VHH binders against Flagellar brake protein YcgR (ycgR). Designs and how they scored, part 2

Target 1, 263 residues: Flagellar brake protein YcgR (ycgR), of Thauera aminoaromatica (c4kar8)
Amino acid sequence: MAELSTPSPASPAPLDGGRGDELEKFTLRGARQILQLLQDLITHRGLITAHTGGGHSFMTAVLKVDEERGRVVLDPSPDPQANRRALAAPRLTCVTQLDGIRIQFPLVGLGEGQDKGRPALFAPLPAEMLRLQRREFYRLQVPLAHELSCLLKAEDLARKPVEVSARVIDIGAGGVAVVVPTGAAEFVIGGTLPACRLALPDGEPIELDLEVRNLNRQTQRNGTEQLRVGLRFAALPRAADTRIQRYIFKTERALNAKARGGL

## First folded at step 13 (VHH; from m3 with G101S)

Design n1
Fold by OpenDDE, fold request of step 23:
Structure n1 (fold): chain B 263 residues (1-263), chain A 125 residues (1-125)
Amino acid sequence: as target 1 above (263 residues)
Amino acid sequence: DVQLVESGGGLVQAGGSLRLSCAASGFTFSTYAMYWGRQAPGKGREWVSGISGSGGSTAYASSVKGRFTISRDNAKNTLYLQMNNLKPEDTALYYCARGESYSDSWDEDYYFDYWGQGTQVTVSS
């Protein structure tokens, strides 16, 4: 009577790993991005719910960003007790909405003072801000060793046609992010760059039309300024789509294998 | 401090025209792309048009293409939107925006770092 050892039920993979990675996609950590978002909140007079813990919160707003001092200025509550709680809290969780998108960020080291003779709360700039925007496409971070590039057909400041070789930093089924030297070309969000050439490792460059979706100035560690450009594929041939998907899949597989110690 | 102040809005009949202006201050205007957006009642903000720093490149939403013209005068730090053949669906608060985004996503809506207070455009049928 051979005791059929019932296979032990596979422990459910911890659900927590996937959620963390997903939130990272929506987390802003760039100093400039954070500043811009805070300024946007100021501009739009975004009301913020600041949670102090223990089920307590108060309504506030960002009044000012002090870049020189690296701090944010908040509107204090009309309730002195709320302000006391805020100041006593080790961390504030700030929640707001801008254009239907939920924004969340922590503030630590809250202090009180005056701004232009008015009572105000002060905190160091947040290290991160969560902007819960839904992304339609997965983006692969392109390994530096792959040296993916995209030849952009654009115009310079003198409105002269130029070709700029841009390094691809991420790629997805729907587009790419590239970096270009500042001043190499002019871009406008919503503009189309026709007949660009995306270079993949597996063959000849892919000709495609690109739509500019975002522009971000970035300062490198060496102090050099560059422009990050988010580009959507405006017209992608089916064959090109297949190649891009294949590249992404192959690269992900390789990265995962390396992470597991296999290469 | 960065400031954007829109003007030129008003009430107009369908088929009419308006010219919006945006006065910019607090930054080097010519080094930034500038944009127009709008928000209709009960709707989110939508991108309308953009223009590069030099004014050499322009872009338009499909809904306004051929009817609206974006332009700029860098010497005056002013952005313009000429709106022709206005339709009731063009009724919105029109915003001027500076040309940088905090978004890293190429599949998101257009988000900009600075917006004005807006100018109301109402198109009657």
Scores: ipSAE 0.555, ipTM 0.849, lowest interface PAE 0.9, mean pLDDT 86
Fold by OpenDDE, look of step 13:
Structure n1 (fold): chain B 263 residues (1-263), chain A 125 residues (1-125)
Amino acid sequence: as target 1 above (263 residues)
Amino acid sequence: DVQLVESGGGLVQAGGSLRLSCAASGFTFSTYAMYWGRQAPGKGREWVSGISGSGGSTAYASSVKGRFTISRDNAKNTLYLQMNNLKPEDTALYYCARGESYSDSWDEDYYFDYWGQGTQVTVSS
């Protein structure tokens, strides 16, 4: 009876180092930067997928950074087999997200022990951490009071054309992030939404084509699910660019003035 | 647990065709956009194609547009990639991915939350 090897669960795939030159600019090697980022992971209780190789992974978290000993403390898996694999692996590839930014780092020299009487995994501090913040454009968080919206021309679940009014949550020179109700329309990353209309406070809506760049499901505090859609401006006219830049500048200035106690 | 299992890869001559399949389980397949990516030797992973949950919307990388066709059968929880007029530069490990991004940036490359183990496609000259 050939034991049908249960296919390994799909895991968030680590970025393979093959884009070495492109990823270098996102690689942190400074001791202080690494420590800070690890501390941020602790503070935010970020769950980490640890890849042990061979298609195996387990969920962990950074519990502590021991600066004196130059080591990181990880939460062991509840699965003893996963821990054995981790300890046997020459390298652990850790993948997580912090504030929507993908973080990846290797751990080498994993050991097991106890931290404060609890089982823990230990490893030397990573020599490098990859933080994928490829933001080329400043992103203004749109104040709720502005009620900025974008009319999206999309298709519904029945493949019928629909127009969806989406709230703009952030805007930059290169694109917008919007939120739509789940099920209001279908999107695909890499797809184009033609002849959309971005509504700015200063005049008539701007007609533009949008490219879908990311999709993220978000659960609100009230339990309602929303879809966050990142949209890149496709072929933005100069006049539209000027208007967008003006809006961003004006809004940023107002927000900064308010933060300084001026209004 | 989310599972994605790719199949259909192999060796093919330039100008030939292959059809890849991805069997999905552990989630409501029809509610997610699905994607194909690939990784060539010595290169990073690249986005190849995407399809919406219903299959009504599709997208393709410029390098494969007109040659590849993405489709899905929601009743079978299966994603497909028909690859025609294959070229040596199409040689790669092909991955199936679920349709949520790690990044919230509209100016970054595509990063997806779940990937399969991949199926090898080799195109000989």
Scores: ipSAE 0.427, ipTM 0.789, lowest interface PAE 1.1, mean pLDDT 85
Fold by ESMFold2, look of step 14:
Structure n1 (fold): chain B 263 residues (1-263), chain A 125 residues (1-125)
Amino acid sequence: as target 1 above (263 residues)
Amino acid sequence: DVQLVESGGGLVQAGGSLRLSCAASGFTFSTYAMYWGRQAPGKGREWVSGISGSGGSTAYASSVKGRFTISRDNAKNTLYLQMNNLKPEDTALYYCARGESYSDSWDEDYYFDYWGQGTQVTVSS
C-alpha cells in the first residue's frame, strides 16, 4: 500500500498515510465486502469527511449505491467551491466511522449529475476500503443533546492566549475529538494545550492537559468551515479519569436502552 | 498546484550544524501548520517537528528536542529547520510536509496531505 520511496514534489499522501504493511490486513478488496460496507454506511446515515487535497475537505454522505452501474452516489456540498475542488481532485479520500471503527476509502473519477431530480455526485465503487479495527478503546459518540464542551487554552492567529469553547464530538478513555470554528485558534500536531477544561454534565469542569494528535479542516453541509481536532489526555488525575469513565458508562447504557426500547 | 521543495542537505561531521529550507508555493502558506519529517534507509517515516501557521506554536520529537529549531518566514513562503549538535542517528532524507489528518480521532498517528521530494542529510562519525 504505502511506498518507502523518496517523496515526490508536493504529492497527495497515500491512502494509508505510509503504513502499508501494518494496514494491509484491514483493507477490504472484495466487491461484496465493499458493497456491504457502503450499504452499512447508508443504513447508519454515516457522516463522511471527504478530503479534496489542498488542505480542504467537506462533509458528505453516501446516499445510495447503484449496483447495476457500479457507482456510489454522494451528497454534494452547498458550497460550489467545495464541489469544484472535489470534481477537480485526482481522488477523494473519504473518512468516516461506523460503530467507532474508522472507515477510509478513495473515490476516483468523480462526476456531477442528478439523482431523482436533486444534485448529486457520482463515482465508481472504490477498489478498496480500509476498515481499521485497530483501536482497543471504545469511543463514545457524544449525543448532541448533551452539549459537551471543552474549553481550550490556545493561541489566536496573533499569538495571543485565547480560550476557545470546542464542542466534543467523541470521547474515550484516552482523549476527545472536538470541533472549533476555523480561525478561532491555531494548533499544531504534537503541541500541548495545558490547563484545558472539559465540561461534563455532572459536576464542575475537569482541568486537563491535552496533546494535539490530528487536525482536519472541513466544510459543513451548511457551508460553515470547522476545524476538527483530536486531543489526547496527557496526564489524567485519578478523579478525572473516574468521572470520564462514569459519563461514558451512563451515556452508553442510556443509548443502548433507547435502542432496545425501540425494538 | 501545491509545491514543496527542500534544500540545504549535505554531508556534515558529528556535532556539526546544518540548516534546511523548504520553499512553498500554490497555497496560502501562512494559514497552514508545516512539518518536517525524515526517513532513514530501511526504516519507517518519522515525524520530526511542526510549527503553526503564525509560527507561535512549535512541537518536536523527543529525539531532536533541544537540538533542532523549526521556524518559518511567511513573507518568503519558506520553512526552515536549524539542526545543531548533529549525530549519526540523524542521517536521513528530510522532507517538509503540509499537515492534514485523515483521522477523526485522538488516537491515530499523524498524517500529512502533501510532502516534498526531500533533501539528504548525512552525518559522519
Scores: ipSAE 0.435, ipTM 0.812, lowest interface PAE 2.1, mean pLDDT 81
Fold by OpenDDE, fold request of step 23:
Structure n1 (fold): chain B 263 residues (1-263), chain A 125 residues (1-125)
Amino acid sequence: as target 1 above (263 residues)
Amino acid sequence: DVQLVESGGGLVQAGGSLRLSCAASGFTFSTYAMYWGRQAPGKGREWVSGISGSGGSTAYASSVKGRFTISRDNAKNTLYLQMNNLKPEDTALYYCARGESYSDSWDEDYYFDYWGQGTQVTVSS
């Protein structure tokens, strides 16, 4: 009877320093984002594998987020030895999955106590959470000097048609992110903006339909609030696609040349 | 604190109708787009519908288009979802969400900053 050696769950490879730039794109550091993701884990009753080091781990779950105290409450292991290891560990590496997306986050300063008369583990809120979602499209950060813009056809707060010139901050084969002044127009995720005009440096603006995919309020360094809007190309003509790709490649090449000291 | 409280769910027969409500508090309701999502058992969250702050712009998932109607009463800080011609596949926990995304991706699923506890909708064949 050959004991089927259950493959030891591969220890999450240390986030080695070289993949740092790619991982940064998937790292959440915003307090609100972190709180929301933790709440989502609670809502979904997501099981978390907490790694304590030395090849040891235990199963846990986020039971509660205490925003007032800035801490997360975890379910202790039924194994007292696992809990002792967790408490002795300088850092826990928590790994889970939510909606098919791998989530990883560190917890430092683990303590034990009681929550509502039940044994619980406590840790300060993580400073960062990694959400490993695969992006379908590469996104070029648009240099400010290029002054790319997109004329958006939308509605204002009074439901009147308005055209808003939005600065393009990133561009890819599948869409653009733009910034607009707060209150300039109303957007809804999943909505379509018809007959918009994307201005590229190489010629006349491209007319295209855009789908609103995300909305984020951002505060600029100067304290001014702006709205970041992620827009997917709903229908992109082949000629337009070619122009966009050309722009991306040309710009990337120029940026890379500059980074190498060639300019 | 931001609060969203859904209501109006229940058991309904196929072809029936329900009207969901979401009471919002803790923020300026009229300045945010609001959304409905749903989660069926064993499935991920699905975006259902959205409405702009003023209510002038609406959006619908293809699966519910023509059957569901999103609306809002800003004076009452309440979001609504009228669901007509319900199907068994509409069975889910329905969530109300506020109109900010945590994702900056154009091609990712919709992630919102605040969700309610949800209201259960069950459609029996």
Scores: ipSAE 0.400, ipTM 0.780, lowest interface PAE 1.3, mean pLDDT 85

## First folded at step 14 (VHH; from n1 with S101T)

Design p2
Fold by ESMFold2, last read:
Structure p2 (fold): chain B 263 residues (1-263), chain A 125 residues (1-125)
Amino acid sequence: as target 1 above (263 residues)
Amino acid sequence: DVQLVESGGGLVQAGGSLRLSCAASGFTFSTYAMYWGRQAPGKGREWVSGISGSGGSTAYASSVKGRFTISRDNAKNTLYLQMNNLKPEDTALYYCARGETYSDSWDEDYYFDYWGQGTQVTVSS
């Protein structure tokens, strides 16, 4: 076998599963576009999750863009080990949101230094940035008071069937994100969870098939680990789709009315 | 350091079979879901199959379902892909991967944190 022209990535990168050419239309490659987007992140105080590989990440921010030297300046982590991992990584995958739009960009050649006497991380400007604005990308953050849950039919660590009641944290036309205690069940990306039940307020739960699309291990302040599971609706009958859309619309209107009344 | 080393590729006639292996080291293998992906010439990387840490749950791309079988031996830290009824369209460099996602949506893209260097499978007509 011939050696690949680049080493295997140590940081996450998407697999091309029929979505690679679709992502191209959301990819910024112009220097001025990239500089403007980075400046927007600075202006909006955008917090960035920087993935270093091996399941590790840290929170950062773009502090400034040094156009003269062609570099971005990043906020270092207060955790020295996170900084060491970042400096050792062949690249960082930076992920953030700007007005609900996912922003993603790689940084290569990260270095350590100081900016006006403060510790800082430096990297060349990225050659590209992903600004993923898709039609129908709207995810309602589920109010805590609604206590929306989804009963998942999965398997535990011993390969035994288990039913897990998972809290729904957001919902959209195409799926839900839920939180599950670590160890309550095992999941695999691409796996199908048949006959799950989504409990909406008012009415009987919706029985539906779910497909696991992403998994993210979350460590809370107290050290407790939870698993965020992104679940896609498989084939959704019109009646179920209508109920979900109605819930989203009604909840959004109620939240907007509260926000206006709180002005 | 995490290492994934694939083997078992080669040249095979259409309709034939191959079994790929992926030797894993540098992490607790049994606690991670593992995946196979492939890259055909001139194409991006494509997800092929996945298996849970215990081996109890599996998933397959529609293009290989019924023909490929993923498995693992946690005692040997080894991931396998049994490929049957191979077609010329299966010609690709096959990679094993360890993964978590960094997406908080139900998008189709998968973010895996480690990949092997791959093993070449070539299916002749």
Scores: ipSAE 0.319, ipTM 0.754, lowest interface PAE 3.1, mean pLDDT 80
Fold by ESMFold2, last read:
Order: structure tokens, then C-alpha cells, then sequence
Structure p2 (fold): chain B 263 residues (1-263), chain A 125 residues (1-125)
């Protein structure tokens, strides 16, 4: 199951995110939480990429948690050189996904040994694990029939002004999430898009300034890439806020009525 | 493998200048927006600046706007931060980051998928 790591230049690439206040809300430090997450990885047979620095990594898995000794047991690589790099590394940065959620944790003090007569790698339990998940907050999933769009005033790859009609997929009190074809325009997190136009089903489009908050590439089944862009409303006038809230309320009410009477 | 290596930090007097570099490898550099962040001792990470893949669009935190300039050289796979008129409050570990967030929502903070180990900038008063 373990794969050979890709050779690369000697410079290590840290993957742990630096442990700042920005990620603290996603960081698990409780022993029970850590043990449960590791057990979930075991149960789901989660494949883990273990980065040893210098552009090297190998595929592994958590085979078990030894609670009595306070350590994890990892599957060694079939490549002996990958195992030697892992044992020589001061730290492994382990990266995986569980149900689409990125999991990241460090392992320090890796050693070799045997588990039930088979070779294994051992490390103390991590003191923390990062679990990056979407916050549980209300966002209306825009029905496709509503065809909500937002006209974005941005720049293309040649640094020329471009207008892009982006489909709105989510909307809430503070902003929208939209999709555009990859390459239609360039965005930068923290950038502002002035004088964009949000088209709601009733009334005139709302002119508003938007701030780019996140960017995610998404590859569709046909291989076409699109870019999901999270946009925050900047300085939203009260009248515009009222129209947005009314749209959300009416649509929520319609969806709730449909769920009660037409499931 | 994705690698980001910062350099160019050091000690500088208030009012002075420094130019930071970030050497990138293991990905198609020109297709990613790139970012600088900083972390002062005992404080959380602070977003500082960003630049689009082509270099055509930039953004700055209000605390550095007008003093710092982000740039990139896509032929050399290198990101830069020119820091002018430095203040003691700019003292921090500066790191570069590759821009792709893990959230598809408008109201979450930035969560970059790769970042460097950082280079220390210390501004004496």
C-alpha cells in the first residue's frame, strides 16, 4: 500500500501551517479527541502521506493506537530507503483526508520495531492534530432554477479588465460563493472587486463591492476545471441587505414547505 | 513535492528597508496566487500581502499598505516582498504561502495548503 516517495531537492517543505492563532479553532489538543480521530483513520483505512522533508514522502497508514504505551503504530514502506529517511527525519508531517476533511498531524521520535512479528514504525501520540472543516453556519444552497448570478469586474490573465458572469451557489447575510471557469479571471485573496452586480430574482441587480476570501480549484468529471470563489460583501447598504435577507427567507420558507408536503 | 524557502531577513534599524525572497518548487508557480504572512513572538499569524498568478493583482493588509510591495518573477519561480520604512511593530517571522484555501465559503479565514518555514525580520528602534 505504501508508495515510493518522489525525489526532490534537499530543501524541506514544511506542511504543518506554522501553528498560528488563525488555525487554532481547527486544532485538536485533547487526548480523547486525538485518540478518536486516529481511531477513525484506522477504521476508514485512511491512506496517509508522510512527509520527511527535502521533497520526500511515502504512503503509510495508522495500523493501531497503543494507548497503554501512548504511541501509534504505522505501516512501513516496502521501499527500505523511504523507511530510512523516515527514521532519520526529526519529524514526519502526516497529511490525509477523512470524508473530504483535511487532517494533518506531526509525529516526532519515530522508531522501528515489530508488531505481532511484522515490521512496523512507532511514534508517540501527537500532541495535536489539525482537522480543517467548514464551519457549521447557515448558507442557503441556491436552487438551480433561480439562476442567481453575480457579474464580477476583475482582470484576466493578461491583466486586462474583464467582466465575468459567475453562478451563485451559496448565499448568506455576509456574502456569496460563486463558480467561474478556471482561467476566466484572476483573483487574489484579500483583493476587492468594485461595482459588481448581484442579480436576485426580484428587482434590479444590486451593485456592491466584494472582497475575495477564498479560492478553490474544482475539477469536474469531464476534466474541466472551475474556480470556486468565496466573496464577502463590503459595506453593504441597508436596502441591499434587506433584499438579500428577504430572498433567503422566502427561499427557506419555500424549501421548508416542500420538505413538509412534497418529500 | 511542494517547497517554499524564504530568505532575506535580518536585523534592521527603524526606517530601513529589507527585501524578502521565497524560492518555490514542486508546482506550476505561475498558476497560483502567492502570499506573505507574519507571526510576531507570542502572537497569531497575520496575513500581510497577496499577488495573483500573473502578478496583475495585489492586496495588502492595512498595516503595511504603502510601505510593502509584493512582486513575483515567474521565470525564476520566486516571490518577493520589498519592505520599506520598517517599524518595530514589523518585527516577526515572515513566511510565504501558496494560495488555495480549504473552504468554499465567503466568511472563513485564509487556510493555505503550503507555507515556508519563514525568515526572521527584527526591527530595532
Amino acid sequence: as target 1 above (263 residues)
Amino acid sequence: DVQLVESGGGLVQAGGSLRLSCAASGFTFSTYAMYWGRQAPGKGREWVSGISGSGGSTAYASSVKGRFTISRDNAKNTLYLQMNNLKPEDTALYYCARGETYSDSWDEDYYFDYWGQGTQVTVSS
Scores: ipSAE 0.349, ipTM 0.779, lowest interface PAE 2.9, mean pLDDT 79
Fold by OpenDDE, last read:
Structure p2 (fold): chain B 263 residues (1-263), chain A 125 residues (1-125)
Amino acid sequence: as target 1 above (263 residues)
Amino acid sequence: DVQLVESGGGLVQAGGSLRLSCAASGFTFSTYAMYWGRQAPGKGREWVSGISGSGGSTAYASSVKGRFTISRDNAKNTLYLQMNNLKPEDTALYYCARGETYSDSWDEDYYFDYWGQGTQVTVSS
């Protein structure tokens, strides 16, 4: 009876530690940094994919950091088999994201127990945490009041050309993040959207080609689902670059002034 | 639970062809862009190709453009990668991925939310 190995659930793939040198700059080893990052995960209720090896993973969360005991407390899986695999694994590879940044960390020495009368998994604090913040450019969070938009030339679900007016949520020298209603258009990472139009407050829209770099489904506070699309400027004329930079600078200055109590 | 199961890998001679398949389950397949990535020994994961939910839009890494073709059958919940004119440098574990990313970075490294276990492709000289 060939035990039909239940296909391991698809999980966020861990980065192979073999890129040691390239990833070193993104690796946190400071105790304070690690604790802070773990605390941030708790605060943000970040869901973590824990890889147990062999293609198996389960969803968990950091419930608590016990600094006194030097351990992290994880939410066990509702699947007893997943927990058994986790406990049997020599190493747990945890993968998550925080604020769009990939976070990966190993846990070694996993044990089970109880935290405040509830089942929990325990592990020593990770010795290192990988935080992949590869933002090439400063990104300004666009004030909602500015109502920046980008007209995207894309295809709809029926493969018909469509123009979608997308709200710009952040902008940098290298690109924009936009939000579109779910189903408004189809995107593919690595795809090019030609002859799009970025609307800035200071003048005529900027025509530019955009490359899709990121896709993320987001649920708004109101429960509405939207698609966040990260778009790189494929070719930006110098004049357009100047305008974008000017907008960013002016907006940042205004925001800072407001934050300081300035009118 | 989201499942992605790759198949079709194997040993092939340079200049040969392979067709990879990825069987998807646990989600509405047609509503997601799907992707292929690969990881060569000692190297990081590399994005290879992507296809929109409907299949109307495709993208390719420069290294495989003109040689590889991504396609999908939404009725079968299956993603395909036709690989032609294979080269030794194409040797890698090939992964199927669902079309959401962890990061908003602009670099060429793609980190998707769900990956399969991969299928090994080995191209001999």
Scores: ipSAE 0.471, ipTM 0.811, lowest interface PAE 1.2, mean pLDDT 85
Fold by OpenDDE, fold request of step 23:
Structure p2 (fold): chain B 263 residues (1-263), chain A 125 residues (1-125)
Amino acid sequence: as target 1 above (263 residues)
Amino acid sequence: DVQLVESGGGLVQAGGSLRLSCAASGFTFSTYAMYWGRQAPGKGREWVSGISGSGGSTAYASSVKGRFTISRDNAKNTLYLQMNNLKPEDTALYYCARGETYSDSWDEDYYFDYWGQGTQVTVSS
């Protein structure tokens, strides 16, 4: 009876260096984003596989985020040996899944202690979290010098129709991300903004219907709060699509040329 | 701490109605858009409806449009979902969510920062 050696779950292959650029697109580095994602893991009681190296891992969960102390609290393993390995490891690689999306993040500086009289593991907040989302569309980060804008037709807090000129920060074939001043307009995810106007450098603004897909409050370096709004093109005419693609291509080419020292 | 507590779920016959409530605490309720989501057995989380902070703007999934009505009472820090003409396909755990996302993707599903524990809605045939 040949004991079918269950193939040891392959240690996640070190992300080879060439995939680094693609992974950067999925890497969260914003403090607020990291906190939100960790909080989401707590809320959903997401089980985390913590890899300690050498093919060893244990199951854990985020129990708490201590923002004041800048640390995350983890559930220790019931196996004392696993905890010892974790504490001895220079780096813990945490892997989990939330809503079908793989999440990976490193923890360094792991310590043990007590949280509310219970054994716990502590680590500084991760500097980055990888969220492996399947993006359908490439997103071009819009150079600040291009000053792309989108005129949004929305409502203010008083439910009065307003037009807000929003700066476009990224653009793809399927949508744009914009920033607006906090309080300039009210948005709801899943809502439609009709007859908006996207301004491209190559001609007249493109009229578009936009669907709100995400909302994120951001604090600027100067302390000013702004709202990032992700907007999907609800209906994109072919001519508009061509213009957007042309802009993206041209801009990307220029950026690449500059990066190569050609400009 | 942000807390969201859903209530009002239960067993109802097809064609029946339910009203869900979500009590919010630990944040300035009126400054956030609020949302309902649901998760059916064996399925992923699905966005159902959203309402802006002031209540002036609302959105609905196509599957519930015309049957469900989202509303809010900012004085009571409470979100509501009136569900009419319920169908067996509406059977799910219904969640209340706060209106910020950590996702910067405009082509992905909705990921909210805070969710409640949910209230079970079961629609019998």
Scores: ipSAE 0.513, ipTM 0.834, lowest interface PAE 1.1, mean pLDDT 85

